# Designs tried in a protein design chat: VHH binders against UPF0159 protein Ta1429. Part 1

No score or structure here was measured in a lab: all are predicted.

Target 1, 206 residues: UPF0159 protein Ta1429, of Thermoplasma acidophilum (q9hib2r271to476)
Amino acid sequence: EKVRLIKYSNEREEMQKVLALLMYPFAEDASGIISRIKAMELSEASAILERIRDLRKNRRMKVGRPFEAVNYVFEVTTNYGAFRDLQRHRFLSIVRKPLTVSYGFDVPPIIAKMPDLSEEYAEAMKDAERVYRIIKERYGAWIAQYAVPFAYRYPVVFTTNLAEATYFIELRSTPQAHFDLRDIAIRMYNEIKSVHPSLAGIIKFV
Structure headers, positions and changes below count from the first letter of each chain, unless a header shows other numbers; antibody chains aren't numbered by Kabat.
F is the ipSAE of ESMFold2-Fast. E and O are both the ipSAE of ESMFold2, at different seeds. Each is the mean of both directions, binder to target and target to binder. V2 is 0.75 times the mean of E and O plus 0.25 times the DockQ between their complexes.
[cut] stands for letters that were removed.
The coordinates of atoms that the task and the answers printed are left out; those that the model quotes come from them. Centres of patches stay.

## First folded at step 1 (VHH)

Design b12
Fold by ESMFold2 at other seeds, look of step 4:
Structure b12 (fold): chain B 206 residues (1-206), chain A 121 residues (1-121)
Amino acid sequence: as target 1 above (206 residues)
Amino acid sequence: QGQLVESGGGLVQPGGSLRLSCADAGFTFSNYAMAWYRQAPGKERELVARIYSGGETNYADFVKGRFTISRDNAKSTLYLQMNSLKPEDTAMYYCATEGDYVWGSYEFDSWGQGTRVTVSA
């Protein structure tokens, strides 16, 4: 799986937290608003979120801090070039495994459609794998990482929240984004939508 | 790290050419990937072209062969030759350096002040 959502919470509970935080500044009594939100049907909560979505006229209008209360953990398996660009998004927390040859490599589309160059590319990647295994046997995995070309994949785990995920997804799902980050962004959106269909509605500019 | 300074921007007619330059005596160009970015009115900053320390280049699709990135490591200067300019190329153009790669970390990027390119509609 290129993008896997490995940790999330119940959507109704997450929606209740967000709504409570959104409405508290305007509530006369915190107990009253919490009770009202707890009694609220899922369809009513979803309708309120849809109104908030509608108020966002462009992607620069942030979703707001209450959406920071919804947290996700993702595992992403991608090439190192995309990983370094992912790291430029400082709002994402990242825990990674060492680089390895075990997850295969990506072939750029322009190379994939040129048969002779595609074969040369694959042979170069196989040569790098052989060197990696030699170095690993003699000097260990940490040193062997230096022999892993950027095209090889490896898994990373990172945490994020819905506000930060919305910003990342809306920024990187555009046609102007680098293909690797665009692919990751779209897959993250689909993962969130699959488990949190109502909350995913706030991610408007996908 | 020093400060990158762009020059060579200006007003030009459609189909015209400009050569952008970026210099900083404080950087050793042979050790860094360098790039040109642009930001058009109402749009996000986007990559135009990148040149790696080994000389390999990468261009955004919208360039379509019209721009050429190059570097002169002896003079610590980065260039962008821009030909067949179009009104859609109107933007602020920035020179940038890429940091060293360290597993789990990324060095700060360094940016220039920008030079404006305006192509008459």
Scores: ipSAE 0.000, ipTM 0.080, lowest interface PAE 20.6, mean pLDDT 79
Fold by ESMFold2, look of step 4:
Structure b12 (fold): chain B 206 residues (1-206), chain A 121 residues (1-121)
Amino acid sequence: as target 1 above (206 residues)
Amino acid sequence: QGQLVESGGGLVQPGGSLRLSCADAGFTFSNYAMAWYRQAPGKERELVARIYSGGETNYADFVKGRFTISRDNAKSTLYLQMNSLKPEDTAMYYCATEGDYVWGSYEFDSWGQGTRVTVSA
């Protein structure tokens, strides 16, 4: 899969953390807030989050710091060009492997529209694979990666939080975003929504 | 890449309605946030309404529910429905693409030449 959400926590527990942090500035003490929040029904917690969503009028209005408390680990398999753009965003940890030919390659949309050029492009990618395998056998994977064109995919693992994910998703789901990053952003949104449907509501401008 | 062209302006009585259109045949409309701006003589150009690629809208306070921005991606057309027009709405109206900063890349920002709206008794 191109985007996998590989670590996340229980949504009710994550919502409780966010609500506690949101409400603390207005509380007499922290223990009273925690008790009230633990007794709170999911529908009430969701309603509070929906009000916060409603206050955001555009994607440049960032979500608050309490949402930094919700953490995710993603594995993304994409071409190196898109990965370079992904790296420019604020992520906490990125783990990657040497470039390889094992995950296939992407064809740019403009090339894909031209059958003769698409065939030449694929031939070039297959030539690079052949060279990569020769070099890898003799000199190892680290040297061989220099024979891998940027169009080839490879997996990376990174951590993020809901505040950073919201910023990235809303920025990169816009028309100005590179197609690959837009696709990654939409898939990240769908992964979060699948496991955290209430919290995903804060991601408004998808 | 083409040029944005506004149409639909004209002279109307207070309380009347107009629908402004903005089109650009050489432009992939669905990929951009779009906006309407206006400029009266001697005043700074000001935002009227914005619509994001996902359909969310934002309106200036002076609109007060009188105007509706919309887009038709199949026709590559942006609209502004203007109801309950007032003399204060008299201005040149411009459509624009709006981008965001992306990795120090050029922000794609394109403007039309405008269409005049005149509201007079």
Scores: ipSAE 0.000, ipTM 0.094, lowest interface PAE 19.6, mean pLDDT 79

Design e10
Fold by ESMFold2 at other seeds, look of step 4:
Structure e10 (fold): chain B 206 residues (1-206), chain A 124 residues (1-124)
Amino acid sequence: as target 1 above (206 residues)
Amino acid sequence: EVQLVESGGGLVQAGGSLRLFCAASGFTFSNYAMAWLRQAPGKRREWVALITTDDSTDYADSVKDRFTISRDNAKNTVSLQMNSLKPEDTAIYFCAAYEGDLWGYTSEADYDYWGQGTQVTVSS
């Protein structure tokens, strides 16, 4: 699976947390707002989120700090080239592994459409795999990673929040984004929507 | 002063072709996505076509395969080639600019600049 959402919390509880933070500046006191949020029907909570969605006129209007309270853990497997670009988005924390040939490699779409070039590409990747295995056997995996081409996949686990995920998804779902990052962004959106259908509504420009 | 000036509108027979132009001035054109929108009588304004800062394009389903958007950053122009025109294409066509890029649902975006519009009328 290229993108897998492996940790998230109950949506109702997350919605209540977000709404409490959104409403605190307008509340007489904190205990009053907590009580009101706990008593709120799901339909009313969803309606408030939809109104916030409607107020976002374009991608430059960020969702705001309350949405930082909703956290996710993802596992993403993509080629190393795309991972380097993904890494620039400063996810909260990541676990890195040495590069390896064990997860296969990607073929860029332009190469995949050219049969003879696609075969040459695959043979080059097979040659790199052979060299990797020789080096790994003799010198270990950390040294062998230097023989791994960028096309090979790199699995990573990272934590993010709904505000950061919204920014990433809305930025990278555009056609100017590298096709791998665009695919990752769309898959992250679909994973969030699957478990948090109401909160995912804030991700408007995807 | 920012200006978007549309031209090329007019009357055309169904099945015919027309090319719209939008001349832009007063902003760094290459930093903006450009779009065409239209407003038919009695309907709300709707998105038609978009071209990003790097020439990627997207189209409303109703015009896909018939309309082609293109841009010329050296001349600060965007154009819309409209082929196989139908009476339902009759509308005022607007050029719009948005700083940065949009994709796939631009009708919900708040464009930074708008032209005054040019009338396209397709006769039976």
Scores: ipSAE 0.000, ipTM 0.108, lowest interface PAE 18.7, mean pLDDT 82
Fold by ESMFold2, look of step 4:
Structure e10 (fold): chain B 206 residues (1-206), chain A 124 residues (1-124)
Amino acid sequence: as target 1 above (206 residues)
Amino acid sequence: EVQLVESGGGLVQAGGSLRLFCAASGFTFSNYAMAWLRQAPGKRREWVALITTDDSTDYADSVKDRFTISRDNAKNTVSLQMNSLKPEDTAIYFCAAYEGDLWGYTSEADYDYWGQGTQVTVSS
């Protein structure tokens, strides 16, 4: 699958951490705040998050630092061009594998509209795959990766937090973003919403 | 007080070159992505070029291979070298700043700070 959410924690526990950090500057006593938040119903906690969402007027109003306490691990499989753009985001941590031919390749839309050219493109990709496999068998995967065209898909694991994920998703879901990055951003949003429906509400401008 | 001040605009003949400069003050320059945008008469402001905090660059297709964006963190300056200028490059050019990094084409609404603009006019 193109985007997978690999690691996340229980939403109630994550909401409690965020709310404790949000409320701490206004409290006389840290243990008193933690006790009230621990006793808080999920619906009340969600209402506080909804209020914070409503106060954000545009995408440039960043979510607060307390949302850095919510962490995620994603696996993204996409072409090398999109991966290179993901890699340039300094706020996303990354664990890499060598480039490979095992995940197939993407056909650019302009080529896909032309059946004869699509066939020629696919044959070129098959030739590159043969060279890759010969080099890998003889010299190993690290050397073989230099034979992999950018159109081939590339799996990578990213670590991030909810504050940084919100920034990325809201930035890259705009029409100006490359389609691949926009698609990744929307899929990341859907994955977060699936496991953390209340916290995902902070991601307003998707 | 945050300021972005553009300079280097003017009149040039088609095929000529200009270099624009943007001097920044009032913020930690190295933490900001910097961009050039332009607005032709009667048109919306459009993105031209972007340079990230780590000097990675991206360009609009219409200016790729003709324009080069660069930054100097020691002088808090961003520049845009414009070669092979065409009459359609005529516009007011704006320097803009965004805290963090951006990639791809960005809209006017994405930037935190703007300069006042410098006029570039390319005569045929």
Scores: ipSAE 0.000, ipTM 0.123, lowest interface PAE 17.6, mean pLDDT 82

## First folded at step 4 (VHH; from g10 with G53Y)

Design p4
Fold by ESMFold2, look of step 7:
Structure p4 (fold): chain B 206 residues (1-206), chain A 122 residues (1-122)
Amino acid sequence: as target 1 above (206 residues)
Amino acid sequence: QVQLVESGGALVQPGGSLRLSCAASGFTFSNYAMRWYRQAPGKEREWVAGISYSGGSTSYEDSVKGRFTISRDDARNTVYLQMNSLKPEDTAVYYCATEGDYVWGSYEFDSWGQGTQVTVSS
């Protein structure tokens, strides 16, 4: 299942923003903190983040509010069933396309193990595709989506921040999480790590 | 004022190798990720490779993975693209770019350099 990080900002600037917010309560004035943060070496900034990471004993200890200042937009292509479970999390916003048959469908592992049932399943999916295409041509995609079974995949776009992403990733990357959500969580972590390797260190319980 | 200058492009035979350089100025190079793009005649500009600001993470477009290597030298404010096993389909003008915000599948950049021409022909 594909997870794409489609919006993020320069890591150095994001780290400076987080550190400024983190240190502000202990400063006499905001201008002094901003100057100190702008002068800070990358290694020093990373070390502070590592110390914050080390203070978290378990996944129930949330990261602080300053990490809400780091924002991301993800595009996730997954089956509708997994999307409904994803939607139960309190992300900031979600924008979705109507359901479609264009991205193919997933076969549940239980069904995949039974050849005769797997064939019946595939036939049902093809019947749904035929009906979808007829309805779409005459009534449009929004109405046609009611003919799309949950097993079909489609892309959705959602926004989040590093604090909420950390919570979601640490909750859903555990072995007991549903396999679709665990896969999404791990892929989100890897996407964040690829572009924000220093900030991704705060995501401790992956 | 951001300035990026690509160099090292040449005409090479299929299977050959070439190393591109991109000299950067006008910004704190070590704070920014760098990327290479290319544009073949009559085609859209496409992403080729990227490297994080620390150099610890690299990424590549599928068709060049295993053949191209991106690297950086922060002391010289330079990003490199080592291109091996070159194919005629790699013929393009190559551009480097600095990373800004990544919005809707692309990086927001203020400007592009003139690029460097790579031609692979038999």
Scores: ipSAE 0.000, ipTM 0.279, lowest interface PAE 12.0, mean pLDDT 82
Fold by ESMFold2 at other seeds, look of step 6:
Structure p4 (fold): chain B 206 residues (1-206), chain A 122 residues (1-122)
Amino acid sequence: as target 1 above (206 residues)
Amino acid sequence: QVQLVESGGALVQPGGSLRLSCAASGFTFSNYAMRWYRQAPGKEREWVAGISYSGGSTSYEDSVKGRFTISRDDARNTVYLQMNSLKPEDTAVYYCATEGDYVWGSYEFDSWGQGTQVTVSS
């Protein structure tokens, strides 16, 4: 799968952490906040999150730092061009691998619609694969990676939190974003929504 | 220390009914989904039913749909399994469980109680 959520925690526990941090500046002490949050009905907790969502009138109004308390691990397999753009988001912790031809390549949508150009594109990718394999045999994978076109896929595992994920998703799900990053952003949103439906509501500008 | 204590198992005639209980302690019960499993002699433990932490979503293994009902009482930290129209193939030791964090395709909790024996026989 192109985007897979591989680590997340119980949503209600995560919601309680976020709510405690949101309410702390207005409280006498932390113990009073914890008691109120544990007694809080789910509908009340969800209503607070919806109010925060409603107050965000545009994506420049960022979610607060309490949402940094919710953490995720994703596995993303995408072409190297899109990976480079992902890598520029410094809030991601990621392990680098050498590029390879083992995961196949993507065909841009505009090329995929034209059979003659799509065939030429695939032939160019096969030529690059041949060169990669020659170089890898003689000089190793790290050197051979320079023969791998950006269209080839690159699997990575990275960690993020809900605040940073919200920023990324809202930035890259716009029509102006590169099609690969927009697709990744939307898939990340859907993965979070499937396991954390209440918290995913804070991601407003998808 | 997480503790799950199953009770309510008994010997019952085919077509009968039984209600199992699972008392939970050592964790914030209302934060977690709960599940029932069963294990017949010589077989692997199999999932039977599940209920979300809010109680708003329930799910059942195909062979028990329409006969079994899972429910929860957060005030008493207890999950229940109402079993109706019992059949001999429902004979098993029944266990409750909760999910932990989801990590690489599995849930982390490995704490099992003693279970409660349900026997359906004439």
Scores: ipSAE 0.000, ipTM 0.258, lowest interface PAE 12.0, mean pLDDT 82
Fold by ESMFold2 at other seeds, look of step 8:
Structure p4 (fold): chain B 206 residues (1-206), chain A 122 residues (1-122)
Amino acid sequence: as target 1 above (206 residues)
Amino acid sequence: QVQLVESGGALVQPGGSLRLSCAASGFTFSNYAMRWYRQAPGKEREWVAGISYSGGSTSYEDSVKGRFTISRDDARNTVYLQMNSLKPEDTAVYYCATEGDYVWGSYEFDSWGQGTQVTVSS
């Protein structure tokens, strides 16, 4: 699996936290808002989220800090080049291993469409794998990782929130985005939509 | 105690239809998303469809999209899977599950029923 959502919480509870934070500026007391949110009809709660979606007219308009209260953990298996671009986004924490040849490699779509180049590309990757294994046997995995081409994949675990995920997904899901990050962004969107369909509505520009 | 009871499985011919149901008890059904899974002989259990706690969003595995419809009835604490245009590849035991918190490969309410057998043969 290229993108796996490995931690999320109950959507109703997450919606209630977001709604409470959204409504706080208009209330006399925080405790009263929580009681009203828990008693709120689903149609009113959904209407509030839809109004916030409607107010976002372009990708530069952030969803707001209340959506930082919804947290996710993802595992993404991707090539090193895409990982470097992924690191530019402010994810809360990242855990990864040394680069390796064990997870296979990606072939850029343009090369995949050219049979002769696809064969030559795969041969080059196989040569790099052999060099990696020789270096690993003699000097260990940490040194051997320098022989791994950027096209090879590895898994990364990171934590994010809905506000940051929305920003990343909307930025990288456009046709203009790099093919690797666009695929990751679309898959992250589908994972969130699958478990949090109401909250995923705030992700407008996919 | 969480209990999930699947029913409605049968032997059907290719192109036929079935409606599976899953009766739930032991938790506040309206607060939780529901999912259907299936397991063919010799294969791992795989996700098939999901429905949000509100019923406002549904999702489907690619091979069943357009043929299967998931729905819920909160008054009866029941989730349904309407299966149309059935194929031999749909042969499996079908399980329902609730979507609690998911952490590191486990659902918070890791409870499964016996499942219901769907067989599609020509």
Scores: ipSAE 0.000, ipTM 0.205, lowest interface PAE 14.2, mean pLDDT 81
Fold by ESMFold2, look of step 8:
Structure p4 (fold): chain B 206 residues (1-206), chain A 122 residues (1-122)
Amino acid sequence: as target 1 above (206 residues)
Amino acid sequence: QVQLVESGGALVQPGGSLRLSCAASGFTFSNYAMRWYRQAPGKEREWVAGISYSGGSTSYEDSVKGRFTISRDDARNTVYLQMNSLKPEDTAVYYCATEGDYVWGSYEFDSWGQGTQVTVSS
């Protein structure tokens, strides 16, 4: 699986946190806002979120800091090149594994269009796997990493929040984005929609 | 305890229609988003559709968008998946799921049903 959402909380509780934080600057105190949010009809809560989405006219209008209260943990398996680009998003707290051949490899689109070259590419990747396993057996996994071509997939676990995820997804889901990051962004969006359908509505520019 | 029971799977011809049902119990159904997954033989389980706890927001995996419709009936504690224009690629065991905290590949509580088999073949 290329993108897996491995930690999230119940959507109702997450919506209540976000709504309380959105309303707090305009309230007498936190206790009064929490009481109102707990008493709020589900339709009213959803309508507030929809209005906030509607006020965003373009992707450069960032979602507010209250959306930082919604946290996710993802496991993403992608090639090493795409991982390095993902790593440049400093708002993602990343935990990673050493490079290995265990997760398979990606074939670049230009090579995939040429059947003979695709076959040669796959054979080269299998040769690299053989070398990796020899080096690992004799010298250990750390040294063997240097035999892993960039096309091999690299699983990472990272944490993010809904505000930063929205920024990343809206930035990288455009046709201009690197194809690997675009695919990751769209898959992250679908994972969030799967578990947080109402909150995912804030991710407008996908 | 949370229980989810899928039904309605069958063998159908390409282009046909089928409605899946998922009866839910053991939790306050109206408080939780519901979703459908599917798993083809030899493949990983994949998300298909989701519906918010209010029913006001639905979402779909790209390959089923426009063909499948998720809905819920809170009075009957049931979520549905209406499947139209079925293709051989839709062949899978279909599972419903409910929201809870999901940590490190595990649900907060055991919430998978047994699944229902959908086979699309001519």
Scores: ipSAE 0.000, ipTM 0.230, lowest interface PAE 15.8, mean pLDDT 81
Fold by ESMFold2, look of step 4:
Structure p4 (fold): chain B 206 residues (1-206), chain A 122 residues (1-122)
Amino acid sequence: as target 1 above (206 residues)
Amino acid sequence: QVQLVESGGALVQPGGSLRLSCAASGFTFSNYAMRWYRQAPGKEREWVAGISYSGGSTSYEDSVKGRFTISRDDARNTVYLQMNSLKPEDTAVYYCATEGDYVWGSYEFDSWGQGTQVTVSS
C-alpha cells in the first residue's frame, strides 16, 4: 500500500484541542477554555473551522500553530529518490527500512511513454534484482543494498501534524511538483479526509 | 458488538441514481465520523466519502465529487450515500465504515460488513 495512515485519534477530541488553542489568546485562563469548548455545540465547532478555511485565500496563508496539535503517523512506500525529497520536510521521526527489491520499482512517466526504453528499463531493474539477491545470499543484506537502484520502493514511517501535513500536501499536490511526491501528497490528503472529514477541510488548496 | 449493514445496491443504467444506506449498531453513532469505501473486482478497497460526527463537514474522492452526497441521520443510526450520474467505473461493492483510534495495524472498531453491490452497465 503506497500511503497508509497508521495512527490517528477521534476527530471530536482533536477538534476540541484545536479550538482550545485557537481561543487561548483571548481567554482569562487556560482551565476555563476547556469548559467552554466542551459546552460548545458541535455545529458551532465545525462552523469555526469552516470560517478559518474560508479566510485562507491562497496556500501561502498558513493554517496556524493550533493545528500542530493534531498528530498523525504515516507509512509511505516509495522509491529512494522520493524519500530523499520527503526528508526535506519537517516530518518527525522519519525512518526507513533497508533498501531491498521486495516492493517493486517505479517507472518514470517519460520512460513509460517509450515502449522500447520501458522494456530496456525493466530488464535493467530485473538485472539489479538478480545481483541484489546474489550479494545478499553471500554477503548479507547490508552490503546488498548497494545493488538497489533508486527506482525501487521501500517503506518509510514518519510522524506529522495537521499544520505540516497541510503545508506538504498543498505544496506537493500542484502540477509542478515531482510526480512521486504529488501522488504521495494526494494519497495523504485522501487518508486524512477519510478519518477526519471536518479537520481535512483546512487543507484547501489540493 | 459493532455492526454495519449496507443496503440499497442495485443494477442501474449509466447516468442513473441510487441511494445507499448503512445501518449502524453497537456503538454511540453520533460520536463517530462515518465513511464510505468501495472495492471493484481485482482492485484494492478505496475511500469514497466521509462525513464528520456532527454532519457539518463532508469530503469526497475527486472522481465522485459533485455526483455523490454523503449524509447522516443520528436518530436512525444511519449514514447514506446518494449517487447521481452513475458511470461504469463506479461499479463496485460499497462498504460503510467507522473507526476509533487507529494504532499500528489495528482499529478500535475493525469491522466490515458484507457490503452492497452497485453495478452500472449499458
Scores: ipSAE 0.000, ipTM 0.264, lowest interface PAE 11.0, mean pLDDT 83

Design p4
Fold by ESMFold2 at other seeds, look of step 7:
Structure p4 (fold): chain B 206 residues (1-206), chain A 122 residues (1-122)
Amino acid sequence: as target 1 above (206 residues)
Amino acid sequence: QVQLVESGGALVQPGGSLRLSCAASGFTFSNYAMRWYRQAPGKEREWVAGISYSGGSTSYEDSVKGRFTISRDDARNTVYLQMNSLKPEDTAVYYCATEGDYVWGSYEFDSWGQGTQVTVSS
């Protein structure tokens, strides 16, 4: 899978956390707000989220800090070029594996359309794999990384929250975004929407 | 034991309609969001639709939006997928899943059924 959502919590619990934090500045104390949130009907909760969505007139208007309380862990498998662009975003933590030949490689669309060039490209990738394995056997995986072309994929795991995910998705889902990042952004959006359909509504500019 | 049983798959002509059902047991159905996935021959399983625990919010993969409708009946512990305007590319085995916590590649309950086959003749 190119994008996997590998950790999330039950939406009802996440909704209650967000609503409690949204209402806290206007409450007399914390215990009163918890009771109110637990008694709140879904229609009222959803209306609050929809009003927040409506107030966002453009993607530069960030969602509020309460949405930082909803956390996700994603695993993204992508080529090194796209990974460098992913690093520019403020994800909470990133863990990655060394470059390797085990996850296959990407073929640029323009090369894929040209049979002779596509064949030559595939042969170059197979040659690189052979060199990688020789170097790994003799010198270990750390050194062998330098024989891996950037077109090869590798997985990264990162932790994010709904506020930062909204920013990333809305920024990178535009037609002007690099294809790899746009694809990742749209897949992240669909993963969030599939498990948190109510909260995903805050991601407006997709 | 958590169990999900999909049914309603059939052979359908292009443009036709079909309703899939997913009967749930072994957990408090009304506490959990539910989702539909599909897997076409030779392809990876992909998300199709989701519905919140309350039924108040639904979501769809772009290629099925406007054609498919997910719904739930908490009294019957059942999730439905109404599929209209079916196309050959909708041919797949369809699975439902619960939306409990998902931790490191598995759902808290890990409840997939065997699926139901939908075939749309070309």
Scores: ipSAE 0.000, ipTM 0.294, lowest interface PAE 13.1, mean pLDDT 82

